# VHH binders against p46559: the designs that were tried, part 58

Target 1, 369 residues: p46559
Amino acid sequence: MTAIEKFFTEKSPDSEQVLLKVIELGIDFLGGEWKNVDKSQVNVSRVHGGQSNHMFHVTSSTSATPYLLRIHRQPPSQVFTDTVNLAIFSERGLGPKLYGFFEGGRMEEFLPSKTFDVNDVLVPENSRKIGAIFPLYHSINVPVSKSRRCVHLMREWLNGYESLGGGDYEILPTTVNYSDHPKSVSIKDLNHEIDNFEKWSTEIFEHTLVFSHNDLASTNILELNSTKELVLIDWEFGTYNWRGFDLAMHLSETAIDYRVPFPPGIKMNGDLIDNPPNIQIFCEAYVEADKKLKNRSPSDPTAEVKALIQECQFFWPLTNLFWALSAMKHSLLKFENGVDLDVQARDRLAVYFHLKPRSQKIYEELSKK
Below, E stands for the ipSAE of ESMFold2; O stands for the ipSAE of OpenDDE; V2 stands for 0.75 times the mean of E and O plus 0.25 times the DockQ between their complexes.

## First folded at step 21 (VHH)

Design c25 (framework vhh_7nfr_2; at its last look DockQ between E and O 0.09; V2 from the best seeds 0.00; counts 0 for: pae O 5.5 > 2, placed apart)
Fold by ESMFold2, look of step 21:
Structure c25 (fold): chain B 369 residues (1-369), chain A 125 residues (1-125)
Amino acid sequence: as target 1 above (369 residues)
Amino acid sequence: QVQLQESGGGLVQPGGSLRLSCAASGFTFSSYAMSWVRQAPGEGREWVSVISGEGKYTYYADSVKGRFTIARDNVKNTLYLLMDSLKSDDTAVYYCARSYTIEYGRGTFRQFDYWGQGTQVTVSS
């Protein structure tokens, strides 16, 4: 654990040391508006930072600009890419303003807002708005590696799981109602699954490579209090990737509710796991927005929507495998985020194997073109 | 100084109703999800219900679903639990609890950083 991480995790947010430190950071990165702020005027509140950050909302009773403080848990190479992503999208108004960064952390805009949940996402007008946003950032030429895909991170998690002493993983018990999966999977089996999906995706969908969010669950969508416009947050998984993974991630996460109390801190809606009610509206909005951005009129818009839905269905199980591997590794790290990570891993592996045959069929059909 | 104070407990007959209140001060109440948690004699703490910071979303333990209603008044900074159709196994000390984090992005209902002193609810004939 870095020195800055220890400072913010071992000290209370209301301690004198933390209050003085956040004033110092405010002066350093936001300037004179923080110069005359006294520690008695400062409030520091915890924000959920997930797997990657410890987060704090820093405010004062003055006119000084409030900010979010992110203290990274990540390795340094991941921090560099995350910071580049944030800066690029901040400049385009597609995310919070970046106020500054330093070794081990950064400061960014706090957006007075309402965080979406799955019910908000499923409202038809919201589904349309969200679908229309994807082509916007998919069209941006982001100057980061184009070779680092979601499968690379999946391999890192699986390697990490192994190096932490992980072995064969038992899929049962599950909370989902499937039985067409193995009892357990080996690390070798999981590497084979990653390799196969990478092969399939590269052969069929390489032309769909775009800069992707890769984690657009409902809780990463904020509705601004002032304008009601939607803002995307948490670009930490942003990489070039197949667009279908990005879209399928958003759609598949509509079946998952993280707002439920622990234990288990996660609720998977079995009726929605492979049948999100918004997929048609979402894909229609994507195609329409993409058409406008590229100044084209599709010769058959209905066929384009159908093809995009098929593309989402192809990547669906991969999004579940992605989070299963994360959960397997972080369970061994004793990471506490209010979710039973073994429940998540087991259920997502079950879903992966249940849906994989559909993806295989799609690959086979498109390979015969 | 964060403070949570419960009130409204007491003795009630089976099938009766009771309303608990929790007065909150020292923090931005509407930024936090709030929960009721109860503890029967000789038992561990049992989460009862949670309400989101804006009040839009509520969740209930199966043992109280349909009988209890959680509510909040963000103007008066007060959390409520309306308890209907009370039965003997509802006898417990009831606590209000503040979520560990504010609601911004993925919130938490998983951990609590501040608790009230509790109010006793006793259900007997």
Scores: ipSAE 0.560, ipTM 0.817, lowest interface PAE 1.1, mean pLDDT 88
Fold by OpenDDE, look of step 21:
Structure c25 (fold): chain B 369 residues (1-369), chain A 125 residues (1-125)
Amino acid sequence: as target 1 above (369 residues)
Amino acid sequence: QVQLQESGGGLVQPGGSLRLSCAASGFTFSSYAMSWVRQAPGEGREWVSVISGEGKYTYYADSVKGRFTIARDNVKNTLYLLMDSLKSDDTAVYYCARSYTIEYGRGTFRQFDYWGQGTQVTVSS
């Protein structure tokens, strides 16, 4: 735990120390009106949501600009990437404004909004809206490494798992009822899976590399109260990736409920995994929006939509492997009892192996063209 | 400052009942899930039960399911554990803990950031 995290978590938001600290931050990064703000005029309230970071809404009874205070819990490397991405989006008006960053935290614009949940993203109209937003971000040229971070992270997590003493991993699904998976997988087996998908993706989808969110779960979507526009947040995994991976990531997350406040802390819906209800609408919206963005002539989108659906289906299992490996590593770090990371890992691996044959078939088909 | 203080422990006979309380302060109580965790002598910590911030969701370890009831009063900032049909195996120090969720990617981690001092529960004939 960082010093600043300890400071804001151990002290009441109403404490004089916290009030003075947020004034200091206001002065340092926003200046102006915050110089005249008294502690008696300041209100600090904790913001709750799907974000892992500690968040506080800082307001005053003066004309001083309110702000969201975010105290990081991520590793420094992740914070760096997140900050850079947020800074770029801030300048481009694609997200909340970044007011400042400091060791262990940042200040950003507070957006009165509703955070989506798993039910919201299943609403067809919302799915359409989300699909229509993606092309805008995928068209951005961001001056960061063009490396495919998903592959790098998977390998890193697997190496971490091994370094922590992890061995063969038994697959025993809990929230899903798949049986078409191996009983266990070795580190070597998992490396082979990563290698295969990297190879397949490189051969048939390398031309689709775009700047990607790579983590668009429901809790990372805000609906603005004022305009009802959607804003994508939490770009800590923002990097270049295959377009289909980014889209599949979102679609696959529609089948996962994180609202369970007790073990295992996650629930996967097999029905939604096998039969995603809004994939057609989502892809149609994407294709239409992309055409508009690129000033393409109107044409029958049927073939393009079909191709995009296939692309999403191809990457669907990889998104599960991605998070399974994360869960495997982090389970060994012995976070105290809460979400059962083993359950999550096993379930995601079961989904991976269930869907993998379809991906392989797609590869075989497309590689012949 | 975040504070948690357990009370209500004691010595009871098998089949007896106890009610534990945990007084919370220094944070918005209703915004956090709260858990009971116990530790028997020579054993590791065992999660017992959790209740969501608003009390809508409750979950129990299999070892206590049907016997224990977790509850909370968000007006009083108090967490409760009603323990019925107590067994010798329930003997442990019982801790209340504030729970929160962190996410690294979509790896969801539920952890405890604050603990009480614990209250001793002894079930013996």
Scores: ipSAE 0.025, ipTM 0.350, lowest interface PAE 5.5, mean pLDDT 89
ESMFold2 (binder alone), look of step 21: mean pLDDT 84; pTM 0.852

Design c26 (framework vhh_7nfr_2; at its last look DockQ between E and O 0.07; V2 from the best seeds 0.00; counts 0 for: pae O 5.1 > 2, placed apart)
Fold by ESMFold2, look of step 21:
Structure c26 (fold): chain B 369 residues (1-369), chain A 125 residues (1-125)
Amino acid sequence: as target 1 above (369 residues)
Amino acid sequence: QVQLQESGGGLVQPGGSLRLSCAASGFTFSSYAMSWVRQAPGEGREWVSVISGEGGYTYYADSVKGRFTIARDNVKNTLYLLMDSLKSDDTAVYYCARSYTIEYGRGTFKQFDHWGQGTQVTVSS
């Protein structure tokens, strides 16, 4: 643990030392507006940073600019890449402003906003807005590796699971009501599933590679108080990937409620697992926004929407396998994020096997002449 | 300083109703998710209900779903629990609790850092 991480974890946010430190940071990075702020005028509130950051919202009763403080829990190389990505989005008006960075942390704009919940992402107009945003982000050339995809992280998690002593994984009991999955899966079986999807995706969707969010759950969407526009946050899993995975991830995550208290800290909505109700509206918005962004006139927009829906349906089970593998590994690490990770892994595996036949059929249809 | 004060408890017969209130001060109330938690004699704390900072998301334990309603008034900085169709096993001390973090992106309903003193609810004939 770095010295600055130790400082912010060992001291209360309302301690004199923390209050003076955040004033000093404000002066150093935001300037003289913080120079005359007294510690009695400062409020420091905890923000959920997960395992990646210790996060704080810093405000004062003065006109000094409030800020979001991140104290990193991750290695410097990962921090550097994340900070570069934030700066790129910030300069394009697609994310919070970056106020500064220093060894072990950064300061950024706090966006006065409402955090979406599972009910918000089911509202058709919100689905339209979210669908329309994706082409903007997908068009950005982010200067990171273009060869790393979701399947590489999935293999890392499965290898980690094995190295931690994991073996065959029992899928039951589940909270979802399916029976068309195996009772147990081996590490060999799971590697075969990853290999198959990589093969299928590369053969038919390689032309769709874009920089992807890969984790657009409801809580990663902010509705700005001032404009009611939506902003996507928490690009921790950002990487180049097949666009259909990115879109299917959002759609599949609309079935997942993470605000449920622990235990279990997660609830899957059985009615939404097979297909989200707003997929048509979402895909129409994507195609329309992509057309405008690329200044093109498609000859058959109905056919393009149908194809995009099929693309999302193809990737839908892979998004569940992705999180199942993460949950399997992190359960053995005893990672505590307020979610019962075995409940997540079991349910996600059941959903994966339930949906996989549709993806296989789509692959067979698209790969044939 | 953060203060939470529950009120509205009392003795009620089975099938009756009560409304609990929790007055909040010393923090930006609307920024925090709030929860009701109860503790029956000789038992651990049981989560009852949560509400998001803006009030748009609520969730209930299965044992109270359909009978209890959580609400908040962000102008008066007050959290409420309306309890209907009360049963003897609803007898407990009821606490209001503030989430560990403000809601910004991922909020946490799993950790609470401040609790009230509690108010006793007794359901008996």
Scores: ipSAE 0.661, ipTM 0.857, lowest interface PAE 0.9, mean pLDDT 89
Fold by OpenDDE, look of step 21:
Structure c26 (fold): chain B 369 residues (1-369), chain A 125 residues (1-125)
Amino acid sequence: as target 1 above (369 residues)
Amino acid sequence: QVQLQESGGGLVQPGGSLRLSCAASGFTFSSYAMSWVRQAPGEGREWVSVISGEGGYTYYADSVKGRFTIARDNVKNTLYLLMDSLKSDDTAVYYCARSYTIEYGRGTFKQFDHWGQGTQVTVSS
C-alpha cells in the first residue's frame, strides 16, 4: 500500500487531515479559487462502483472547480499507461479532463453520469451507440508502442503463474455447461494456444491494428446525465491491438454478470455466449460510423458488416483466454475481489475451447483468400 | 470512518454453540453485503458466509453449511453468525468484512474494503 493510499483509507473523508490534503491538491493542480478555500467549505465523499481505485468526489461551497480524486490500486506500469491515455483523451475531449497526476493518484473532471451495468449494454439501442462510438477511438493515433500488448500480457501472466508454482490446470466449469474441453491444460498447452492465435491473427488481421480499449466492460461506460452521450473510461489496458479483439472483448463481456454478491461472484450466460443478441446491430453501427468518420461514400454495408461479425467471432475465444490467464495467475496470489478467480479461469477456459474451433475455421477460410 | 468490531468468540467444546456479533459503524450498513471470513493457524483465509445488504441472499461454505447461520439487523447495524455443532476444525480467528458493491468483479483487487480485528474461536475438548 502506498503512503497516499494509506492516508486516504485510514482517515475519514471529513477529517481535517483529508480536507487539508484535498485543498492542497486543489491548489497545486488547479490553483485559482482553491487558494481561498477553507476546510469548512470542502466536502469529500467516497465514490463507490470502481473496483480498481479509491475514488473521492471533492467539492466546495465556493467557485473552486470540483474534481474526482483517484487513488490508484493498480501496478505502477498500468498507472503509467492509464495516465498517458487519459491525458491524450483529455486533450481531445474524448473523456474526463485530467487536472493532474501525482505519485499514487490523479485528479480528474467529475462527470455526472450513469455507469452502465450488464443489463444496460444488452439494450439494443445502447449496443448501437457503443458500436458507433468505437470508430472514433480506433481512429486515434497514440504515440505508444504499436505492439500487440494482449499477447505480451497473456505470456506474462502465464509465466507469472508458473513462477508462482502453478502447474497443470484442471478445467471444471461451474457456471457454464460446456464439455468440449480438455480435462486439464499444461503450461506448454497454453503457450501453444497463445502461439496459434498470434500466428493466425498476424496472418489474416494484421492490417486491422488500432488503438484499443481492451477492457470495455459495462462498468467502463458512462452515460452523461446532461447529454446522454457515452464516455469510455478506464483505459489501463489501452494499447494497440487487433480491432476485432477490442470489439469482441466488449461483446463477450455482455454474457458475463459479476453482480453476484456471494461466491463464486460470477455468472456466465451460455445462451449469450453462443448467440449474442446484439452483434448485428453493434457491427452495423460500427461500420456506419466508421464510414462517416472516414468520409466514405455511402454503400451497401452488408458485406462489410458480415466480415466484421466474422472478425469479432474469430477473436471471441481469445478474449476469454486472455482473462483466464490473468485469473489463473492472480488466484495463486490469493486475491479476493468478489469473484472466485479459479471459477472464472475454469469457466473462461471452457468457453475458450468451446469457441476455438470456430476461430480455426475462420482462419482456414480467410487464409485461402 | 468505517468501523467493524467482532465479539462473541471463546472456548467451546465440540458440539457446542457460539454466536458471533459484528458491530458496524461509519457507513450505510444495509447498502453493503457483509461476510464472515475465518483464518485457522497456518492456513489461509477461508470464506465462511455472506449475506446481502437487505438479507435476501445468504451463502455458506460447504464446510459450515447446515451448522452456521448468518444474519443481520440493519436497525442495530449488527452482523451475526450463529454457530452450532462446532468442530475442532472450526477453530480460527473469525473476521467480519464489508463487501463493497461489485458491478464488474473480474479485476484483481480485494473484495473486502474493511475488516474487523477478528475474534478467536477455539473448539477443544
Scores: ipSAE 0.027, ipTM 0.346, lowest interface PAE 5.1, mean pLDDT 89
ESMFold2 (binder alone), look of step 21: mean pLDDT 83; pTM 0.848

Design c27 (framework vhh_7nfr_2; at its last fold request DockQ between E and O 0.82; V2 from the best seeds 0.00; counts 0 for: pae E 2.2 > 2)
Fold by ESMFold2, fold request of step 22:
Structure c27 (fold): chain B 369 residues (1-369), chain A 125 residues (1-125)
Amino acid sequence: as target 1 above (369 residues)
Amino acid sequence: QVQLQESGGGLVQPGGSLRLSCAASGFTFSSYAMSWVRQAPGEGREWVSSISGEGGSTYYADSVKGRFTIARDNVKNTLYLLMDSLKSDDTAVYYCAREYTIEYGRGTIETFDYWGQGTQVTVSS
């Protein structure tokens, strides 16, 4: 544990030492009114529930700019890409403003807002707004690796699972009602699934490569209190990827409810697993926003929307495999996040194998062109 | 409109006792956890004690454990702080505050959305 992490985890947020430290950071990185702030004017509140960071909301009774303080729990090498992504999108107004970074942490804008839940996402006006946001960052040429994709992290998690002593994984029992999956899968089987999907995706969808968020569940969408505009947060999974994965991730997560009590802390809504009611409206908004952004006239909007829905359907099972592999690894780490990670892994594997034949059919249809 | 009104402060000798009250109105009192927070002159705010809405759970800062008792009367919509064995270090303005949770992305911020105007407690000989 770093010295700065020990400081912020071992001391109370209202302690004199913490108050003086956050004033020091405000002066050093923000300047302005922070130079005149006294400890009696400062409030520090811990943000609970974060996985990668210890987070604190720092405010004052003055006009000094409030900020979020992130103290990294991960080694510096693992936070490099996250920091670069934040800086790039901060400059373009697509995320919170980055105020500064230092060894072991960073400071960023706190956005007075409402965090979306799954019900908010399914409201038609919100679905249209969200669909229109994706092309904004999909159109940016970000100067990072284009070769890693979602499959890189999936392989990293599977290798981590194996190194922690993981072996064959039993898919049963599940809470979803599918039977067209194997009873268990080996690490070799899962590597084959990743390789096969990568092969298919590269052969038919390589032209759809864009910089993607890759984790746009409802909880990463903030509605600003002042303007009701939507802002995307938590770009830690941001990388180049096939756009259909990015879109399918958002859509498939509408079926997942994390607001249920632990255990298990997760519930899949069977009615939404493969047919969310917002897919048409969402894809229509994407196509319209993409055309406007690229100054192109639509030749056949109905055909373009149909093709985009097909891209989402193709990647749908891969989004479930993605989180299943994460859950398998983190279950062995005994990671406590309010979700029974084995319940999640088993259900998502069952969904993956259930939906995979549709993706295979799409691959076969498109590869003949 | 939400209102919190503290009372019961005053001047007291070291070793003495004092009972603070906070009258709440404009909201369903029993649905909210409540806190006492104090601030000495020139110092930051210091959390003192919290009590859950209907669960009866109480929490105390180490500096006051064994000397202070938080209580609530959900019929009268009143929060209390019973302070015994008072010390000079307990001199502060004491605030009644309503606990509030902000959801921010996947995280939550435990904070206070409404505060009373405070009541002065002075412990001196």
Scores: ipSAE 0.513, ipTM 0.776, lowest interface PAE 2.2, mean pLDDT 89
Fold by OpenDDE, fold request of step 22:
Structure c27 (fold): chain B 369 residues (1-369), chain A 125 residues (1-125)
Amino acid sequence: as target 1 above (369 residues)
Amino acid sequence: QVQLQESGGGLVQPGGSLRLSCAASGFTFSSYAMSWVRQAPGEGREWVSSISGEGGSTYYADSVKGRFTIARDNVKNTLYLLMDSLKSDDTAVYYCAREYTIEYGRGTIETFDYWGQGTQVTVSS
């Protein structure tokens, strides 16, 4: 634990020490009206529900600029990458502004907004907007490793699972109605699945590597109150990946509700998994926006859209495997995030095995071309 | 329009008791969690206690736990704070506040959107 983490976790947000510290930070990084702010005018509220960092909303009764204070729990290397990403996005207007960073934390712009829920992302117009915004992010050149982090993470999580004493994983019971999955999977089996998808993806989609969000659930989409523009947040998993993986990640997440107020805290809609309603409009919007962004000549987008849909379909199960492995590992750590991680893991594995044959078929078709 | 009005404050000796009231109007009272927040001179705002909309859940700061009781009457649209065993450190302006939750990404920010004018509580011998 860093000194600053200890400071903000051991002290009450309304403690004098914390109030003075956030004023200091305000002055140091934002200046202006923060120089005139008294501790009696400051309010520090802890953000709840955040999984990876300690977050505080810092406001005042003055004209001083409010901000989000993030105290990192992540390793320094990851923090560095995340900060760099945020800085780049900040400069490009593709997310909250980065006001400052320091050892163990950072200050971010608070964006008055509506956070999307599972219903919002199913609205066709919203899906269109989301599809249209992706090319902007995918066009960003970020000075991070161009390695496919998703594969690395999957292996890391699986290794972690094993190291924590995990063995064969039983895929029963499930809340989804799929039954075309094994009763259990071994670590070896899962490694083999990762290897296969890595191989397939490398062979047929290597040319599609882009900087990716890799976690665009509904809760990571903000609709700004002022402009109604959409902003993507939480780039914790931001790295280079296959384009289709990133897109499929979002699309697959539209079928999942993480805000279920009762156990298991997660709900997968099987109907949406089998038939995502907005994949067409999403991909159309993507292709159109991408063409505009790249100043491509207007042409019939039909073939390109179809190809993109296929690409998304190919990666669809892999997104589920990705999070299944995460859930498996974290379940052993008793990580509490309001979701039953075992339920999530089982369901996602069920979805993975159900959809995998389609991906394999796509690979077989495209590898012959 | 949303209105919150505190009453019941005053001067009390250490060990004494007070009952604060907050009259609410202009909104469906039972639909909102309510809180008491206090501010001592020269100090920041300190959360004291919260109660859920229906009154089924109550929360207290450690500094007042066991001494203060938050309650509400949803028929009368009134929030209460029963303060027993008062100490000098309890001297502050006490505010009634309507809780407001801001969803932000995967997290939530719990804050207050409306405040009363406050009532002064002074604990002194």
Scores: ipSAE 0.257, ipTM 0.634, lowest interface PAE 1.4, mean pLDDT 91
ESMFold2, look of step 21: ipSAE 0.501; ipTM 0.776
ESMFold2 (binder alone), look of step 21: mean pLDDT 84; pTM 0.839
OpenDDE, look of step 21: ipSAE 0.024; ipTM 0.321
ESMFold2, fold request of step 22: ipSAE 0.434, 0.492; ipTM 0.755, 0.758
ESMFold2 (binder alone), fold request of step 22: mean pLDDT 85, 85, 85; pTM 0.841, 0.841, 0.838
OpenDDE, fold request of step 22: ipSAE 0.074, 0.041; ipTM 0.494, 0.404

